# VH-VL binders against q9umr5, part 349

Target 1, 268 residues: q9umr5
Amino acid sequence: SYKPVIVVHGLFDSSYSFRHLLEYINETHPGTVVTVLDLFDGRESLRPLWEQVQGFREAVVPIMAKAPQGVHLICYSQGGLVCRALLSVMDDHNVDSFISLSSPQMGQYGDTDYLKWLFPTSMRSNLYRICYSPWGQEFSICNYWHDPHHDDLYLNASSFLALINGERDHPNATVWRKNFLRVGHLVLIGGPDDGVITPWQSSFFGFYDANETVLEMEEQLVYLRDSFGLKTLLARGAIVRCPMAGISHTAWHSNRTLYETCIEPWLS
Key: E = the ipSAE of ESMFold2; O = the ipSAE of OpenDDE; V2 = 0.75 times the mean of E and O plus 0.25 times the DockQ between their complexes.

## First folded at step 17 (VH-VL)

Design xe55 (framework fv_acimtamig; at its last fold request DockQ between E and O 0.86; V2 from the best seeds 0.88)
Fold by ESMFold2, fold request of step 20:
Structure xe55 (fold): chain C 268 residues (1-268), chain A 123 residues (1-123), chain B 106 residues (1-106)
Amino acid sequence: as target 1 above (268 residues)
Amino acid sequence: QVQLVQSGAEVKKPGESLKVSCKASGYTFTSYYMHWVRQAPGQGLEWMGIINPSGDDTDYAQKFQGRVTMTRDTSTSTVYMELSSLRSEDTAVYYCARVGVPFSDYDWGFDYWGQGTLVTVSS
Amino acid sequence: SYVLTQPSSVSVAPGQTATISCGGHNIGDKDVHWYQQRPGQSPVLVIYEDSNRPSGIPERFSGSNSGNTATLTISGTQAMDEADYYCQVWDSRTYVFGGGTKLTVL
């Protein structure tokens, strides 16, 4: 029957956020074991992403052990970065489909209501002063803040994104790449009307250059150097891109057409 | 300044429907979930449901399933709550309410409340 | 379903400390929010997540939560504090409110 599905939530979320997605899976894949991890809920989603990765790792180990045929991951927003780190740090993960649901995979550079709520006196042009400090890196939002105008500070200060992207030297880079490449499929979902992920192409490993021109995944240095395996995955035919217009950030997990088009086919 | 302004008081007969509006201003309407809470005369507070103004996603308390419908109009920044098959027990002040955290259906406590709409159901 | 219990009323003299309890099974494991409601007015959040005060709420309001009891404490109680007070939690996909406590300042 169907492989178990593990769901990882985003910033300020809980398992409740996926109530409609769970309903869709139950309708199309009856009997599928779906686990929405109830960890780092609400305010705790601001904890450093490495702490969240550690906690989620501990929770997924027994689920994967009970499913030797493999599991699927559906990871929403910030949760997609947690899941990508899981794929890198777990030597023996058995993930078939990694479904990245509107996640800031190349980082975030948006003047969003999240930013205004957390840092009310800051704008995207000056947030680097907070985020690229040891204090700022204690907040999850800053772990994937990517200011294209201060790339040297990003590369030096990032405790999370620069590492999992292979943009800064670290002793585990080769092992992390090997582990990531064991995934069966990488399913990238997002769209131009998201309204939070900035640029929205970050969900497809696109991002701004220094002139704020969006470069697609194949134009990114991390792709060209194959620093964590994107070029290898694409050449293998393992990357699926499923963009959809007309969906706002909080609607990805509650849109039936999106589910049917982009998620359902990968829940074997 | 965040403001939630509701429609005026109504008098209804049993079996009819009510529809209360809640017009939001002073913030980005689509960034925040909206809730409805009611209070019968001399009674406590009772949660009715939640709507995401992005995508028209709703969830209703069990007691109101099948009778309540929440909708929104993003062009006017307005949320609506309809309650059908009214009974005298549905006499209450109906409030819209919002949490203070954007893009979240998590329980942060309700920071903002509308002024309330009294609906009286009597024969 | 989950139940929150509050005393129907509490009376205090001006300047004294008022305590309002909110009982629930393992409520110490939940985030508790408190609302003040004056007659004819909308509720106002006075404590969130057990013990935090929103901006504009006087320092004399405080809260605690452990075991089976959450408590709202108002020190130096003033006549303007006379109101109904409700506790609230999230449980099992729904919002649960206590029955309310009428605080009388004599």
Scores: ipSAE 0.858, ipTM 0.921, lowest interface PAE 0.7, mean pLDDT 94
Fold by OpenDDE, fold request of step 20:
Structure xe55 (fold): chain C 268 residues (1-268), chain A 123 residues (1-123), chain B 106 residues (1-106)
Amino acid sequence: as target 1 above (268 residues)
Amino acid sequence: QVQLVQSGAEVKKPGESLKVSCKASGYTFTSYYMHWVRQAPGQGLEWMGIINPSGDDTDYAQKFQGRVTMTRDTSTSTVYMELSSLRSEDTAVYYCARVGVPFSDYDWGFDYWGQGTLVTVSS
Amino acid sequence: SYVLTQPSSVSVAPGQTATISCGGHNIGDKDVHWYQQRPGQSPVLVIYEDSNRPSGIPERFSGSNSGNTATLTISGTQAMDEADYYCQVWDSRTYVFGGGTKLTVL
């Protein structure tokens, strides 16, 4: 039998967003128990990510308990960060494949229509004033806002991304790293035509330096310091990178070719 | 500034197909889901389906499954709705309607509507 | 199938408060949106997510939702408010509209 699949949605999504993914899994892996978690839907997805992590944790714990052989985790967009944090705080998770589906794993710094809608008077260049404020950090999107021009503010004010990345020292860093390293495979999916994840390489733990030059995962301090286990995972062959062009942000979970190429192989 | 401009009225015969266009302007076309809703004369609103910003994902009301096709043309910022095997009961004003939040197919409400396209199906 | 029930018509004198109900099983657990449709015009979103007004919608429009009933309230009703009003929700992969209520301003 196939391992259960747990799906975590992104910003402004719901279980409805993954109807095709569910269909594909059922078709290609009949009998798979797929749970698309319907938590923090819609506007509720703006709630602090740590709150979401707690909520999703409560939902996945029973599922994991019933699946001693392990589970697969598919996490889309913002959900990918939720899942990474989830795996960091859970010392007893049994995730075989963690599939990060177009997630801003290294943060977000782009003028997307998300920002235009949420903060119509702000651009990415000045959003730090909002996102790195106490009230800004009450919104999920600010929890992974990563301004490369205000690294000091990011490191000091980011209550989520900087912590799960181990970029800011905290007492749980070692334990979180240990927990995250329990994952069998980290499958990173994303692409240059996403249009939302900025830079798109963030889905592969690439990100801007101070000059907005995109550096790859292996050039990131979090990798070099192995602050949350990326270097270790890579060394043991546990990281899979699956870039795909021609996929828009809202199509990652509905594109059949993407599913067959990047997702399906890891659902055994 | 957001505008949805639909194609003109059409007269069709039973068995034919209709294709209504909805040209969007005043916002980022590729960021918002689009719905189609119709309204028969003197009747209420009826949801037909939704199409995602890229046009690669659609979901149709059960009533129209197999008969409706929604598409998008990014180059012209236009959404299309085609309904085949027309019946007299398909006589209605057809509306395109935008989802109120970008990149989301969650139920945020339809914040902008086209002016509507009357399609009359008669023998 | 999920059903939304609205009164067919509501009448109100100018300046008075109009109340339009939308009934649905546990509708209070859903987000309810309201649309205004004047004769010969397209629907206009007047309330989203139970109680929020889009930009440009007068403050006299308000909404509430609890239990099995959502309510659109128009205070100080004006002649221009005469229209059909539809409630709308999402349920089981379907977007559902109420039957509509014709508001007449006497």
Scores: ipSAE 0.924, ipTM 0.958, lowest interface PAE 0.5, mean pLDDT 97
Fold by ESMFold2-Fast, scan of step 17:
Structure xe55 (fold): chain C 268 residues (1-268), chain A 123 residues (1-123), chain B 106 residues (1-106)
Amino acid sequence: as target 1 above (268 residues)
Amino acid sequence: QVQLVQSGAEVKKPGESLKVSCKASGYTFTSYYMHWVRQAPGQGLEWMGIINPSGDDTDYAQKFQGRVTMTRDTSTSTVYMELSSLRSEDTAVYYCARVGVPFSDYDWGFDYWGQGTLVTVSS
Amino acid sequence: SYVLTQPSSVSVAPGQTATISCGGHNIGDKDVHWYQQRPGQSPVLVIYEDSNRPSGIPERFSGSNSGNTATLTISGTQAMDEADYYCQVWDSRTYVFGGGTKLTVL
């Protein structure tokens, strides 16, 4: 009787990362069909996000077709951006709850161990030189790199995030907005102790201005212009905000209290 | 720079419990998952489990479920592996080993290993 | 349960090429990692994901993986390469190690 759940992982992850989440769902909603998509695992998670969107789309179509009452999406970290694009490009999706687990919805500007491992000689202040090149845009992390000190380069070079956020025009923008607005609930989860998503408010559509002061969702141009439907969703009461302190980036999918508070209520 | 330093050798009797420590330095402790692997004398490597030093979530090899517990202390950058109801067959060198990629429990291989802790279980 | 098969020993003359096999059913569909363990020392990762070398590992180490066999190849073998070598894969929810191969350089 429960709607199927589709899980999309993040950077350098696989379905293995969600073993605890699956146990929680099975305990509270026994019989739920949960499909954790094992596409673009590990190193393949670095492939361009539009390529990942195409692959995940092919995988979710038959699952959605078998569930006329709807499905839920749980999308973690980078996976939340994949799911944002899926909801925009699919004119026939039947997603009820889209649960975004600590995803950089407005982008990432962090000097994290991901950056140290991927680009050892780079810092967040100079990564724009790599990310906003055509070569850099072939890496998923650069598709949502949002340097607040080079916003002009981000707007012109981002092949993914600037387009799905409606920050740069695209021929399909009107259709993408219409498709995204079909979602039943947008459940945003994140918190100050994440340690990777920078700023952490990116998970709630907040982001840095040019002085690295965080402006919340309602102060963003994309919200004010209603570029892809955030203002409309908020007016419908369809946006849920569930911030939680004390949870690190790799713990969102394995914390029982987080699950009970922010995820469980939106599974039906 | 990266070092994993384990506690010293132990001699235990059957039925007792073992607790081995592994202190990490030279990197951000909470950014990398840690594995425990053992090696019986003259034999091969055997995986025991994984721990997330950041979220304290674990997963254990089926053979050790019910006997093994992995924990961490972020204030001292230390992971622990506790094995109960010891048998002579648990005589082995126990290693901690780090996952090669930050924030990932994926199959990357283990890039740094502790020096090993010899545990002898005999009556 | 998934099983990895390695030869117990391989001998090679200095400067010659050593090959160490790791057999497993459809192992070519898995990522294979290789570890070097010198006597009395901890294992060292020498190849990850079939064919990639960690920084600091000499170019003479290479790997391949297809069908039912993964192979670790050491060209221009040196005395310092004498060690036990273990292959490793992830299967379902556990890591599986091969039994190990003792490489002797004479």
Scores: ipSAE 0.851, ipTM 0.922, lowest interface PAE 1.0, mean pLDDT 94
ESMFold2, look of step 18: ipSAE 0.834; ipTM 0.911
ESMFold2 (binder alone), look of step 18: mean pLDDT 91; pTM 0.935
OpenDDE, look of step 18: ipSAE 0.885; ipTM 0.942
ESMFold2, look of step 19: ipSAE 0.835; ipTM 0.910
ESMFold2 (binder alone), look of step 19: mean pLDDT 92; pTM 0.935
OpenDDE, look of step 19: ipSAE 0.890; ipTM 0.943
ESMFold2, fold request of step 20: ipSAE 0.846, 0.845; ipTM 0.915, 0.913
ESMFold2 (binder alone), fold request of step 20: mean pLDDT 92, 92, 92; pTM 0.937, 0.934, 0.934
OpenDDE, fold request of step 20: ipSAE 0.922, 0.923; ipTM 0.957, 0.958

Design xe56 (framework fv_acimtamig)
Fold by ESMFold2-Fast, scan of step 17:
Structure xe56 (fold): chain C 268 residues (1-268), chain A 123 residues (1-123), chain B 106 residues (1-106)
Amino acid sequence: as target 1 above (268 residues)
Amino acid sequence: QVQLVQSGAEVKKPGESLKVSCKASGYTFTSYYMHWVRQAPGQGLEWMGIINPSGDDTDYAQKFQGRVTMTRDTSTSTVYMELSSLRSEDTAVYYCARVGLPFSDYDWGFDYWGQGTLVTVSS
Amino acid sequence: SYVLTQPSSVSVAPGQTATISCGGHNIGDKDVHWYQQRPGQSPVLVIYEDSNRPSGIPERFSGSNSGNTATLTISGTQAMDEADYYCQVWDSRTYVFGGGTKLTVL
């Protein structure tokens, strides 16, 4: 019997977004119990990420308890950050594969239609004025806004990403790291044609320096200091990197080749 | 400003195929999902299906499954709806309509609609 | 299959309040959207997510949704509001429209 799969959606999504993914899983792993969490759907996905983490935590606890053999997480886009925090705050999670599907793990710095929809007159160069305010931090998209030209403001004002990445101190950092390290596999998926996640290497823990030059995971202070366990996981052989070109942001959950190459092998 | 411009009215015979186009402008074509909705003369609105202009994935209402195909061309910012094996009951105005949330197939409501394409199916 | 029920017709005098109902089992747990369609024209979104107005829609339009009934309310009804009105919800894997209500302003 296959381990249960829990799916966490992204910004403005719902369980309907994963209909094709569920069809693929049913075809290759028939009998798998797949739960797509219908929490924070649509506009509710704009709620602060810590609020979303609390709600998703309450939903996953009984699923994990029912599956002593373990569970897999598939977490799309913003949902990948929710899952990062879930794995850190839960002392007792039994996650085998955490599959991060084009998630901005080091943050976002891009002009997207999400930004134009929510803040029509804003550009990536000036969004820091909104996002790094107390009001802005009440929006999920601002919780992972990472302006490389205002890193001091990001480190001081980010209520979510800077904390879970260990870029700013938190009393729970040591226990969060211990909990995160319980994961069996961290499967990172993303690609250059995503068009939304900026830089796309954020899905692989790479990010811009102050000159907008992308530095890969192994060059990040977060990795070098092993702030939440990336260096330990990599040394353990637990990190899988699966980049794929030709896939746009809303196609990661509906591309059969992507599923067969990057997801299917990790659904035991 | 956002505009959805559809192809012109058509007269078809039973058994033929219909292909309606919807050209989008005034926004990033690949950022918004597109729906097709039809309306028979004097009747209400009926949902036919959805297409992702970016990923080209589709989902169709059960009634039209096997007869409808939705496609897109990103180079011309155009979506297409093709309906085969036409019957007189397929006489309707066909609309394309945009989902109001970017990168989302969520139930938000259709914020912009094409002008409609009248298709008459008769002998 | 989920069904939305609307009255076929509603008549009001100019300046009066028009109310158009949309009935559905536990519809209060769903997001309801409302469309206005004038003769020979495309539908126009007038209310989304139960009670929100798109930019450009007059304040006269409001919506509510609870229990088994969603309601579109048009205060100070004007001749230009004469149109067919459709409610819409998402149910599991389908978009469902009500049968439509013809609003007559006399």
Scores: ipSAE 0.827, ipTM 0.911, lowest interface PAE 1.1, mean pLDDT 94

Design xe57 (framework fv_acimtamig)
Fold by ESMFold2-Fast, scan of step 17:
Structure xe57 (fold): chain C 268 residues (1-268), chain A 123 residues (1-123), chain B 106 residues (1-106)
Amino acid sequence: as target 1 above (268 residues)
Amino acid sequence: QVQLVQSGAEVKKPGESLKVSCKASGYTFTSYYMHWVRQAPGQGLEWMGIINPSGDDTDYAQKFQGRVTMTRDTSTSTVYMELSSLRSEDTAVYYCARVGFPFSDYDWGFDYWGQGTLVTVSS
Amino acid sequence: SYVLTQPSSVSVAPGQTATISCGGHNIGDKDVHWYQQRPGQSPVLVIYEDSNRPSGIPERFSGSNSGNTATLTISGTQAMDEADYYCQVWDSRTYVFGGGTKLTVL
């Protein structure tokens, strides 16, 4: 039968956002046990990412224990970063497919309506002053804020993304890499019309250089150093890239064509 | 200076269809989910459904399933609500209302409302 | 189906504190929003997520939510506060509104 699926939502979301995704899975893989984790919903999604990782870890342990043949993760937007950390900190995860739905894997650098609500007078060019402070790092969005014009501050102040990407040293880096490499497939999904994830190539481990020119995954130092296993996974044939145009940020979990093309094939 | 401007009052016969528009301005149209709520004369508020203006994915209250359709037009920053097979009890003021937070269909409350569209269904 | 119960009317003298209840089974586990609707006008959000005030709403408005009752409190009630007040929650897949409370300031 089909492996259970665990869904992790994004910034300011809840399990309700995945109602269409659940319908699609039920249609194509009837009998699949799908658990959408209703933790850190709404404004609680602003809590520090390491706090969220701990909470989600506690929720996934019993699900994984009941599925000795493995589980699949579908992780949307900010949730994709939570899942990245889960795969690294769990010595015993049995994840087959990790499906990352438009997640800012190399970070975020964009003016979005989230910033207007959180920091009404801030722009992407000056948000580094808030995010790279100790106070700012208490907010999830700042944990993956990656200002390409202040990369030195990002590397030294990021309490989450710089560590999980191996861009800054951590005592647990070797263990985190070993754990992450246990994943069966890393399925990366994203596209140019997302409108929120900036640059959109962050969903594929690409990111801006200091001139805001996008460098793809294979040009990233993180990949070249194999800091957490991307180069090894690619060599193993375990990385799947599924870009799709015409999909806005809030539509990745409710587009049937995207589901059939990028998600359905990985839900064995 | 956020505004939601709805189409004018309509009179319909039983069995006909209704289409109300709601034009948004003063904010990024595709960043906020939109709801439709109605209110019969002298009665309370009743939720009808939600639409994502970035896609056209929707969810409708069970009472209206099969009769209601919500759509959007990004080029004009307008959402539409169509209700078919009208009955006299569909006489109501119909409101569009914005979710109180961007990029989220979560329970944020409705922060801005249109002025309402009175629809009278009579034989 | 989930049901919210509100008193049909509440009367208060000017300057007194008005209290409007919204009853629901385990409503304390839900986020409660409150709307003010003056005759012939659209609803206005006055409290969201139990106790938060939108920009522009006077500090006289406050909310609480615990157990089986959510409460909207208006201190120093003024004539301009005369309106119908509706509570609202999300239950599973639908929004549920209370029946509304007509507040009169006499």
Scores: ipSAE 0.737, ipTM 0.875, lowest interface PAE 1.6, mean pLDDT 93

Design xe58 (framework fv_acimtamig)
Fold by ESMFold2-Fast, scan of step 17:
Structure xe58 (fold): chain C 268 residues (1-268), chain A 123 residues (1-123), chain B 106 residues (1-106)
Amino acid sequence: as target 1 above (268 residues)
Amino acid sequence: QVQLVQSGAEVKKPGESLKVSCKASGYTFTSYYMHWVRQAPGQGLEWMGIINPSGDDTDYAQKFQGRVTMTRDTSTSTVYMELSSLRSEDTAVYYCARVGMPFSDYDWGFDYWGQGTLVTVSS
Amino acid sequence: SYVLTQPSSVSVAPGQTATISCGGHNIGDKDVHWYQQRPGQSPVLVIYEDSNRPSGIPERFSGSNSGNTATLTISGTQAMDEADYYCQVWDSRTYVFGGGTKLTVL
């Protein structure tokens, strides 16, 4: 039988966003128990990411306990960062495939309509003034704001992303790395036509340098230092990269070709 | 300023098909999901379905499944709602309405509505 | 299927407070939106997510939602507030509207 699948949504989303994904899974893997977590839906998705991690942790524990053979995670957009932290803070997770669906794994630096809605007078060039304050770090979107022109502020002020990526030291870093390394497969999905995740290569652990030139995962200090296990996972053959052009941010969970190519093979 | 402008009134016979358009302006068309809601004369509001102008994915209310089709044209910033096999009880004002949050199909309420298209189905 | 129950009509004198109820099982756990529809016009969002006002909606409009009842409150009711009012929630893959309440100001 197939391992259970747990789905974690993104910013301003709910389980409703995954109706097509559930149809695809039911067609190709009939009998799979799929749980789409309805926590931090809508406006609650703005809560600090560590608060969301705690809530999702409490929800996934009984699901994992009932599936000794293991579970799969499908984590969309901001939800991919929640899942990154879950895999690190849980000493006993049994995740086989972690499928990261267009998630800003190295952070976000882009002028999206989310930014206009939340901070109407802000631009990507000045959002660092809000996000890297203690007040700003109480909002999920600021927890993964990564301004490449103010990297010193990002490293010192980020309460979430800089810590889970091992870009700043944390007392639990060694344990978090050990826990994360238990994952069977890290499946990274994203593409150039997403239109929201900026740079789109953030979904593959690439990111801007100070000149806004994208450096890929293998050129990142977090990879080179193996801060949370990326280099070890790659050497183990556990990292899968599945880029696809032509898919916009809100279409990753509803595109059949994407599902068949990048997701279906990893749902044992 | 945000505007949703719908096509004009229609008179149809039972068994025919209806196609209503809704042209959006004043915002990024592909950033916001769009809904279709109808209202029969003297009656309340009834949800018909949702369309993603970016990905072209849809979801329809059970009552209309098999009769309704929603499409979009990004080059003209227009969404369409087509209803087939019309009956007299399909007489209603049809509205397009925008989700109140970019990039989300969650229930944020409908922040902007078209002016409505009156469709009369009679022999 | 989830059902929202509204009174068919409510009458108030000008300047008095009007309250319009929206009943639903555990509706307090849902986000409730309210729409105003004047005769011959499109609906207008007046309250979203239980208690928030969109820009341009007068302060006299407020909302609350707890237990099995959501309430739209209009203080200092004016003749221009005369309209049909609809509550709305999301439930199990569909958007549910109440039957509507006709507010008369006399």
Scores: ipSAE 0.815, ipTM 0.910, lowest interface PAE 1.1, mean pLDDT 93

Design xe59 (framework fv_acimtamig)
Fold by ESMFold2-Fast, scan of step 17:
Structure xe59 (fold): chain C 268 residues (1-268), chain A 123 residues (1-123), chain B 106 residues (1-106)
Amino acid sequence: as target 1 above (268 residues)
Amino acid sequence: QVQLVQSGAEVKKPGESLKVSCKASGYTFTSYYMHWVRQAPGQGLEWMGIINPSGDDTDYAQKFQGRVTMTRDTSTSTVYMELSSLRSEDTAVYYCARVGIPYSDYDWGFDYWGQGTLVTVSS
Amino acid sequence: SYVLTQPSSVSVAPGQTATISCGGHNIGDKDVHWYQQRPGQSPVLVIYEDSNRPSGIPERFSGSNSGNTATLTISGTQAMDEADYYCQVWDSRTYVFGGGTKLTVL
């Protein structure tokens, strides 16, 4: 009786990261078919996001076809951006709940250990020189790098996020918006103690202005213009916001209270 | 420079419990998962479990489930491995080892290891 | 339960190429890591993800992984390479180590 659940992981992850989430789902919704996609695991999670979208699309098509009543998506961190694009490019998806688990929906501007590991001499203030080059756009992390001090470069060079958010024109924008709007519920989860997603409000479509002051979703041009359907979804009552303090970036998929409060209610 | 420094050698009797510490330095402690691996005298390496220093996330090898507990103290950048109901076959060198990639429990290899803690269990 | 098979020992003359195998069913679909352990010392990661060298590991260490066999290759083998070598993979919610190969440089 429960709809199947598809899980899409984040940067440097695999299905192993979701072992506790699977246990929680099995306890509260026994019999749920949960598929955690082991595509673009580990280092392959650095591949361009459009390449990942194509691969995940091929994997989800047969799962959705076998569930005419619908499916749920749980998409963690970078995986939430993959799922955003999937919902836009698939003209026949049947997703009921899209659960975005601490994903940088408006982009990332954080000085994290991901940057130290990948670009040891780089800081968030100078990463724009790498990310907004053609070479940099071949890396997933640069596809959603959003430097608020170089917004002109972001808008011109971003091959993924600026297009998906409708911040730059694309021939498919109208179709992408129509497809995205077929989602039943957009469940946004995140919190101030994440420590990686910067600003943490990016998980709720908020982001920095040029002074690094956070503007919330309703103040964003993409919302005001309804570029991909956020304003329409909110008016329908289809957006759920579930912020929770005290949860670090790698704990969203392994915290029982978070699961019971923010995820469990949306797994019909 | 990354270092993992473990507590000193222990001698235990059967039925007692063991608690080994591993203090990390030279990197952001909460960004990297930590493993525990043991090695019996003259034998190979055996995985015991993994701990997320940022949360309650642990996973233990089936063989040790019910006897092993892994914890961390973020204020001292230290992970602990406690093994109860000790037997003579638990005599081994116990190692902590860091996952080689930040914010992930993915199979990346163990890039830094502690010096090892020799535990001898004898009656 | 997944099993990694290594030869118990390999002998090589100084300056020659040493090859250490790690056998496992469809191991080519997994990421293989290799560790060097000198007597009385902690293991040292010498190869990760099949073929990548960590910083500080000499270029004479290389790895490959295909089909049912992963291989650690040490070219121009030196006396200091004398050690036990372990392969390692992830399988079914556990980390699996090979039994280890003692490399002797004669």
Scores: ipSAE 0.828, ipTM 0.914, lowest interface PAE 1.0, mean pLDDT 94

